# Ledger of designs, part 35: VH-VL binders against q8ssq3r676to911

Target 1, 236 residues: q8ssq3r676to911
Amino acid sequence: SPQDIAKQLTLIEFKLFQSVKMKELYHKSWTISKSKFENSPNIMSLITMSNKIANWVATEVVTTPHPKKRVEVLKRFISVAEHCKKINNFNTLMEVISGLSNSAVSRLKETWKSLPTRYVNSFNSLQNFLKTDENWKSYRQTLKTKETPCLPYLGLFLQDINFIEDGNSNLSSENDWVNFKKMNLLTSVFTEIQYFQRHPYFSFSTHQNIQTYFEKDIVILPEKELYAFSKFIESP
Below, E stands for the ipSAE of ESMFold2; O stands for the ipSAE of OpenDDE; V2 stands for 0.75 times the mean of E and O plus 0.25 times the DockQ between their complexes.

## First folded at step 15 (VH-VL; framework fv_acasunlimab)

Design j6 (at its last look DockQ between E and O 0.01; V2 from the best seeds 0.00; counts 0 for: pae O 5.3 > 2, placed apart)
Fold by OpenDDE, look of step 15:
Structure j6 (fold): chain C 236 residues (1-236), chain A 124 residues (1-124), chain B 108 residues (1-108)
Amino acid sequence: as target 1 above (236 residues)
Amino acid sequence: EVQLLEPGGGLVQPGGSLRLSCEASGFTFSSYGMSWVRQAPGKGLEWVSGISWSGSNKFYADSVRGRFTISRDSSKNTLFLQMSSLRAEDTAVYYCAKEGYQRLYGDYYYMDVWGQGTLVTVSS
Amino acid sequence: SYVLTQPPSVSVAPGQTARITCGGNNIGSESVHWYQQKPGQAPVLVVYDDSDRPSGLPERFSGSNSGNTATLTISRVEAGDEADYYCQVWDSYSNHVVFGGGTKLTVL
């Protein structure tokens, strides 16, 4: 069920999220090509997983040749996204929405046209929730109200850290001392991450077959192939 | 090459039990839904039971609900059908079949590969 | 329960076109699949998702689905095409796989 998918992805991704150490967030280490996997292994694992899931979502849609079944795939993923939001898993929510928003998927006009209004509305609502307007205002406001367990969107934390790093010198402009303002800003982000890492989703049971599926069995197409498949199943 | 082998058929008395197995090879078993379909002698195809790729969803024909149980063991690449309270009308060749698509929506069945079937005879 | 209706038999001369119908209430909204079964053999998928053809199947096999009728079309029929053919759908209302009664295709 969509709920099962949401729960299992939550378990997988939360485990990855919870494994992220603060040292991985130093010096923008996850952005350095030569050493990002070594210095930020858990961050990279989660990023890899996120990309994988987003791509998988798109893959599932564009590799469903029958239009009626393809609509069902859309429904299913929208339902998964709804469940993700409901259980405060915003990381997976972002992945699913990203996948559905992939150009290879979004171009399928006839498929989307066949989608019932309630699903369209749901999808639009979820996209709106994740909109970047005013620096993710809607999402940030919501996140502030959430208790654990909650899986926040990691990407936004990384963005915030990058912003802090890029916008602030390591040394104070007034003297040759450490820029404590910068450090406080970083610490605030770290504290927030650590808050959400406190408690996992203990109420969710692991379903090994689903876990294994996501670990080993999902199909992921390259981006160019996604588009090719999309054009094949629904001509321009 | 995808292969499905159905050992376990045989003769059983009415009211008895029998467990069928289907050994899968040549594909990622855990990624596909599976079904059992039976065919009584000289009759058409009748769907019996289905199981999703994750095993989370199990489906049964009304004729066998409550009596048959479908299951799978991914570690053994094996599909099972536990049959109980067998009746004469359960006499048939039982086929295991593989779902055609590896998809999230494992509830939509068509069968792209079939086993050769195993005969189950329920008779006193 | 969803019901699929097939003619019990269809006869065709070699080289001609055979059409096997599968009737169902608003079947056009469903995905229809077709299986070929020769005597003493397991069924073989010949058409899926209304009109898609599995790899290895000749182009002579095609399918369509509209309104209340799905159709399996076999062009340039050969003696080897003589078999029973079954249509099949997934009924989401009952969560059942449903087969038609089957059609015996005889090549004259």
Scores: ipSAE 0.027, ipTM 0.578, lowest interface PAE 5.3, mean pLDDT 92
Fold by ESMFold2, look of step 15:
Structure j6 (fold): chain C 236 residues (1-236), chain A 124 residues (1-124), chain B 108 residues (1-108)
Amino acid sequence: as target 1 above (236 residues)
Amino acid sequence: EVQLLEPGGGLVQPGGSLRLSCEASGFTFSSYGMSWVRQAPGKGLEWVSGISWSGSNKFYADSVRGRFTISRDSSKNTLFLQMSSLRAEDTAVYYCAKEGYQRLYGDYYYMDVWGQGTLVTVSS
Amino acid sequence: SYVLTQPPSVSVAPGQTARITCGGNNIGSESVHWYQQKPGQAPVLVVYDDSDRPSGLPERFSGSNSGNTATLTISRVEAGDEADYYCQVWDSYSNHVVFGGGTKLTVL
């Protein structure tokens, strides 16, 4: 079910999130192409999983050739996203929404036209929650309540760290005041990450069939193949 | 399929301002990072500014610090560069470019598609 | 302030192999990308992630990256390959895109 998929992805991704050490975030080490897996292994595991799930969503849609079945795939993923939001798994929510927003999927106008209004409204509502307007205002307001268990969107933490590291690009970074301010801001972000890491989803049980599927059986296509399949199933 | 269209450039006096735009089509604009790259006559490529897919991260070359502002409007599929306090050395062809992969977690790996460029001339 | 160094020019006879270098401190730890620019035209990506080829590009375009040098290799050079070639990295410390100075390939 959609609910079971959301819960199992939550267990998988939270385990990765919980393993992240703050030293993996130092000096933007997860961005250094040749050494990121050595220096930021748990961040990279979570990033890799997130990109994999987003791609998996797009792949499932474009590799479903029958129009009615393809609409059912859209409905299933929107339902997964709905449940992710309900259980405060904003990381998997972002992955699913990003997958459905892939150009190979969003171009399927006839498939999206056939989607029942309830699902269109739900998808729009979820996109609105994740909109970047006013620096992610809607999402950040929800996260400020500190409700747990919660799996926050990792990417916004990473974006905030990048911003703090570069926050005085128009000023010299050699003086003590700028360095002190940056350290305090970074510590605040690290403390927030650690806060959410401490509150696991204790009430969720593993379903081994679903866990094995995500470990071994999911299909991932390169971006160019996604678009090629998309053109095959719906001509321009 | 993927296209980036910059309107024609302009002649501007030193100290003046100009806003460049880049209209995107053939891809999901909101899923990709974007950059501005310029090329002065007879010179090489110089990166000017970049913006993440979400618009939450913006980056600037030191040569344009404090004078240029990058922005994007996903409702219009448009990338912008607001240029102010223009100088003669800002004279160049300005290209917009998109990142090659659609990813949740990606900075500017490489630039897959480039616009044709628009000439900006700063002269009296 | 990461700097990429390219030779200003390279000349090669048609049918031979051109090799264009891009030097940088520990560039082998970076992902290197290569662009071709013909006069009056926008750049075109020809190699990404050190050695990968964009869809639709001839396999005679290839790349390598090790130590302090990345190399773009164009085998069986044609007159149409005459262009400026730029290497590029993302410098994650500064959050800047960095281009090399460019290399003009002349096909004799």
Scores: ipSAE 0.323, ipTM 0.659, lowest interface PAE 2.8, mean pLDDT 86
ESMFold2 (binder alone), look of step 15: mean pLDDT 91; pTM 0.941

## First folded at step 17 (VH-VL; framework fv_acasunlimab)

Design v1 (at its last look DockQ between E and O 0.01; V2 from the best seeds 0.00; counts 0 for: pae O 11.4 > 2, placed apart)
Fold by ESMFold2, look of step 17:
Structure v1 (fold): chain C 236 residues (1-236), chain A 124 residues (1-124), chain B 108 residues (1-108)
Amino acid sequence: as target 1 above (236 residues)
Amino acid sequence: EVQLLEPGGGLVQPGGSLRLSCEASGFTFSSYGMHWVRQAPGKGLEWVSVISYSGGYKFYADSVRGRFTISRDSSKNTLFLQMSSLRAEDTAVYYCAKEGYQRLYGDYYYMDVWGQGTLVTVSS
Amino acid sequence: SYVLTQPPSVSVAPGQTARITCGGNNIGSKSVHWYQQKPGQAPVLVVYDDSDRPSGLPERFSGSNSGNTATLTISRVEAGDEADYYCQVWDSYSNHVVFGGGTKLTVL
């Protein structure tokens, strides 16, 4: 079910999130192209998983050739996204919405036109919640409630850390006041990450079939093949 | 077919301002990061700025920081570069360019499609 | 600031192999991308992430990257390959895209 998929992805991704050590975020080490896997392994595991799930969503849509079945695939993923938001899993929510927004999927006009209005409205509402307007205002307002358990969108934490590091990059490094200010700003972000790490989803239980599916059976197409499949199932 | 068109450009006096636009088509604009790259006459490529797909990251070359502002409008599929306090050394052909991969986390910053460029000349 | 160094020119006879180098401190730790620019035209991507080719690009365009040197290799060079070639990286310390100075490939 959509609810079961959302809960199992939450367990998988929260385990990765909980494993992140703050030292992995030092000096923007996850951005350093060929050393990031050595210096930020748990951050990179989460990033890799996120890209994999987003790709998986797109792959499932474009590899479903029958139009009616493809609409059912869209409905199921929108339902997964709805449940992710309900259980405060904003990281998986972003992954599913990103997958459905992939150009290979969004170009399928006949498939999207066949989607019932209820699902169109839900998809638009979820996209609106994740809008970047006014520095992610809607999303950040929801996080301010500090409701737990919660799996926040990792990318926004990473973005905030990059901004703090870059906002002070041209100031004198010999100025101890500037370095102290930067460290306090970074510590505030680290404290928020750790706050959410401390409250796991204890009420969710594993479902072994679904866990095994995501471990071993998931199908991922290369990015350029996604678009090629999309062109074959719906011509321009 | 992916296309990037840079209408605009022109002659501006030193200290003046100019807004460049880049109209995108043939792809989902809000899914890709976008760059400005410039090339002075007879010179090599010089990167100017980037804006992420979400608009959450903006970065600038040191030569333009504080004078240029990159922005995007997803409803119009348009990338902008607001240039102010222009100097003679800003004279160049300005290209917009699209990042290549569609990933939630962009690990590879390369430019797979480029516009034809527009000339900006700063002189009296 | 991170610097990429390219030879200003390379000359090659038709049918032969051209090698264009891009030097940088520990460039092997970075992903290197290559662009072709013909006179009066916009650049075109020819290699990305060290060795990957855009779809539709001939196998005779290839790349490598290790240590302090990345190399663009064009086998069986044709007159139509005559262009300027630029290497490019992202430098995470400065948050800048960095281009090499460019190499003019002349087909004799």
Scores: ipSAE 0.220, ipTM 0.635, lowest interface PAE 3.1, mean pLDDT 86
Fold by OpenDDE, look of step 17:
Structure v1 (fold): chain C 236 residues (1-236), chain A 124 residues (1-124), chain B 108 residues (1-108)
Amino acid sequence: as target 1 above (236 residues)
Amino acid sequence: EVQLLEPGGGLVQPGGSLRLSCEASGFTFSSYGMHWVRQAPGKGLEWVSVISYSGGYKFYADSVRGRFTISRDSSKNTLFLQMSSLRAEDTAVYYCAKEGYQRLYGDYYYMDVWGQGTLVTVSS
Amino acid sequence: SYVLTQPPSVSVAPGQTARITCGGNNIGSKSVHWYQQKPGQAPVLVVYDDSDRPSGLPERFSGSNSGNTATLTISRVEAGDEADYYCQVWDSYSNHVVFGGGTKLTVL
């Protein structure tokens, strides 16, 4: 069920999130091609998983040749996204919405037109929640009110850290001492991350078969192939 | 057995103050969020306030914000509602209610156990 | 503010199925909870998280939630089921618990 998928992905991704160490977040190490896997292994694991799931969502849609069945696939993933939001898993929510917003999926106009209004409204609401307007105002406001367990969208933390790193020198221009202002800004972000790492989703049970599916069995297409399949199933 | 007792209701004049209490037993009080919900005579349920398990978060209905204060004392397993500037429309049975899930387990705002309620009457 | 809409009353004969609806904008994306209140008594949780049932509640009580409508279903209605029923959600935008207006279920 969509709920089961949401719960199991939550367990998988929270484990990855919880394993992230603060040392992985220094020096934008996850952005350095040569050493990102070595210096930020847990961040990279979560990023890899996120990309995998987003691509999987798109893959599932564009590899469903029957229009009616394809609509059901959209319904299923929208339902998964709804459940993710309900359980305060915003990382997986972002992945699912990203997959559904992939150009190969969004171009399927007839498929989307066949989607019942209630699902369209749900999808639009979820997109609106994740909109970047005013620096993710809606999402940030919601996140501030959440206690654990909660899986925040890691990507936004990384963005904030990059912003701090790029906007501040490591050393004071006055005396070449450590820039404590910058360090305080970074510490604030780290503290927030650590807050959300505090407690896992204890109420969720592991379904090994579903987790194994995500680990070993999902099919992921390259982006070019996604688009090709999309054009094949629904002509421009 | 989970029990919630609300002994603090009564009659108060408009503009007056009253503090309600809710004594909890039968569960780990400090692990659960707590709510106040009221019901005017012959009317429906109206949510008043919630306080998180740790007391770190408090939310209020617009109708009571600035006038009511929710708090808790974990050492006494007691929930409080300090009401000030009371109005006639605040007349209601006030229920304390326990959240269904521990905060450690989730962020679910529903109430699985309710007290029997205490009547607050605001009248001149 | 987020609003939940319930019919004021529903009537059913004993043994039949009662359905009480709760309407809200995109309510399917929220967790809906249901409470039963008998005259002179405190509310009692009957359904939570859309369709989960508390321990001790009969299987006759079920819930569903999709799109803009949540539904509480009571099968094989008994005289003892006569009560007021309230739906409830959490609105994250206003940080409010929101109740519906309540539905009076009458068993004919």
Scores: ipSAE 0.007, ipTM 0.500, lowest interface PAE 11.4, mean pLDDT 92
ESMFold2 (binder alone), look of step 17: mean pLDDT 92; pTM 0.949

Design v2 (at its last look DockQ between E and O 0.01; V2 from the best seeds 0.00; counts 0 for: pae O 12.3 > 2, placed apart)
Fold by OpenDDE, look of step 17:
Structure v2 (fold): chain C 236 residues (1-236), chain A 124 residues (1-124), chain B 108 residues (1-108)
Amino acid sequence: as target 1 above (236 residues)
Amino acid sequence: EVQLLEPGGGLVQPGGSLRLSCEASGFTFSSYGMHWVRQAPGKGLEWVSVISYSGSYKFYADSVRGRFTISRDSSKNTLFLQMSSLRAEDTAVYYCAKEGYQRLYGDYWYMDVWGQGTLVTVSS
Amino acid sequence: SYVLTQPPSVSVAPGQTARITCGGNNIGSKSVHWYQQKPGQAPVLVVYDDSDRPSGLPERFSGSNSGNTATLTISRVEAGDEADYYCQVWDSYSNHVVFGGGTKLTVL
């Protein structure tokens, strides 16, 4: 079920999220080619998982040739996304929405047109929730109110850290002392991450078969092939 | 005080091999990436190789790839450069250098401390 | 391969300001580091991460980086500042450290 998928992905991704160490977040280590896996292994693991899931979502849609079945696939993933939001898993929510928003999926106009209004509205609502307007204002406001367990969208933390790193020197321009402002900004982000890392989803039971499915059995297409398949199943 | 000592230079014939060593002290050796940089007589600095703090990653300049091997021994706080198939153009002062940031802070691959260098002369 | 371009030489009178440039394609997006090398000596880091200064280095040394040009600035130049200066970056594409050709600073 969509709920099962959401719960199991939550368990998988939270474990990855919880394993992230603060040392991995310094100096944009996860962005350094060929060293990011060494210096930020847990961040990279979560990023890899996120990309895989997003791609998987798109793959499932564009590799469903039958139009009616494809609509059911859309319904399924929208339901997964709804459940993710409900259980405060915004990382997986972002992955699913990203997959459904992939150009290979979004171009399927007839498929989307066949989707019942309630699902369309749900999808649009979720997209709106994750909109980047005013620097992710809606999402950030919501996140501030959430108690644990909660899996926040890691990508936004990384973005914030990048912004802080790029926008601030290590030393103060005034006296060549340590830039305490920068350090405070970083500390604020780190403390927030650590807050969400405190409590896992203990109420969720592990379904090993579903876990194994996501680990070993899911099929993902290269990005270039996604579009090809999309064009094949629904001509321009 | 951070110190890097390079005792291994010398004269070698073309086609020969030589192993350089760099002994580190005054810092946690295993926490830092290490570099080799060389300088031909009267020429500029040329990067040769880098090894990550854990040794997991090694990169080489195109000019030495396949001929040189960088390695490290954390138990001895020593960096190595095994050079083979040496050529006349490999003649240079070879410097070992410590990266500025610890692994904990990522790597910008700048070198904050340099050894005094050791001369390698490749000549018949 | 990524290339850094430096002027081969710069001359400055004592007490004046020396500026040594380092050119590279979109170098502003990279972190630039600078080394000083005096004759017969090993290089010494003088500026890292574009504008940060190692401890012990005088405030006269500063750096900037934007666009296609990084600049090492040495104010109130002294005779002792006469040396070769090298800029350096890391090229993420090739995973190579890249040095500029070096600039000889002459104090007149």
Scores: ipSAE 0.000, ipTM 0.490, lowest interface PAE 12.3, mean pLDDT 91
Fold by ESMFold2, look of step 17:
Structure v2 (fold): chain C 236 residues (1-236), chain A 124 residues (1-124), chain B 108 residues (1-108)
Amino acid sequence: as target 1 above (236 residues)
Amino acid sequence: EVQLLEPGGGLVQPGGSLRLSCEASGFTFSSYGMHWVRQAPGKGLEWVSVISYSGSYKFYADSVRGRFTISRDSSKNTLFLQMSSLRAEDTAVYYCAKEGYQRLYGDYWYMDVWGQGTLVTVSS
Amino acid sequence: SYVLTQPPSVSVAPGQTARITCGGNNIGSKSVHWYQQKPGQAPVLVVYDDSDRPSGLPERFSGSNSGNTATLTISRVEAGDEADYYCQVWDSYSNHVVFGGGTKLTVL
């Protein structure tokens, strides 16, 4: 079911999130191609899983050639996304929305036109919640309530750390005041990550068949192939 | 078909201002970063600026920092470059370009679709 | 700032193989992208992520990247391949896109 899929993905991804050490975030280590898997292993595991789930969503849509069945695939993923938001799993929510927003999926205009109004409204509402306007205002307001258990969107933490590290400020080792302020900002982000790591989804039970499916059995296509399949099932 | 259209451009005097726009179609605009790249007559490509898909990252080449501002309006599928304090060396064809990266996470900053460019001439 | 170095020109006979180099300190740790620009036209992506080819481009365009050198290889060169070629990286430390100076490929 959509509910079971959302809960099982939450358990899988929260375990990865909980394993992240703050040292993995130092000096933008996860961005350094040659050493990121050695220096930021748990961040990279979560990033790899996130890309895998987003691609899986797109793959399932474009590899379903029958229009009625393809609309049912859209409905199921929108329902998964709805449940992810309900259980405060914003990371998996972003993955599913990202997959449905892939150009190979979004171009399927006849499939999207056949989607019932209830699901169109739900999809639009979820996109609006995740819109980036005013520096992610809607999402950040929700996260500010500190409701737990919660799996926050990892990407926004990474974006905030990149901004603090990179910014347009001229930070140097000779300027102790700006280095002090930079470290305080970084510590604030790290503290928030650790806060959410401490509150697991204890009430969710594993379903081994679903866990094994996501570990071993999901099909993903290379990004280039997604578009090729999309053109096959709906020509321009 | 993915398309980028760059209406605008023109002649401006040194110290003047100009706003370039780039209208996007055929893709989910809010999912991709966007770039401005320029090419002075007879010269190579020079990167100008990037704005991330969220608008949270805005970065500029040293040659334009403090004078140019990149922005986007996702409701209109439009990328902008506000140019001020223009100098003769800013004379170039200005291209908008779309990032090709679609993974939720990644650091491949390549430009898979380019506009046809618009000429900006800064001359007294 | 990070610098990419390309030879200013390369000449090759039709049917032969052209190799265009892009030099940079530890460029092998970066993803390298290549663009073709014909006179009066916008650049066109021909290789991305070191070795991947956009849909619709001939397989005779290929790329490699290791150590301090990335290379664009064009097999069985045709007259239509005559153009300027640019390599490009993203430098995450400076947050800049960096282009090489360009290489003019002349088909004799």
Scores: ipSAE 0.234, ipTM 0.610, lowest interface PAE 3.1, mean pLDDT 86
ESMFold2 (binder alone), look of step 17: mean pLDDT 91; pTM 0.948

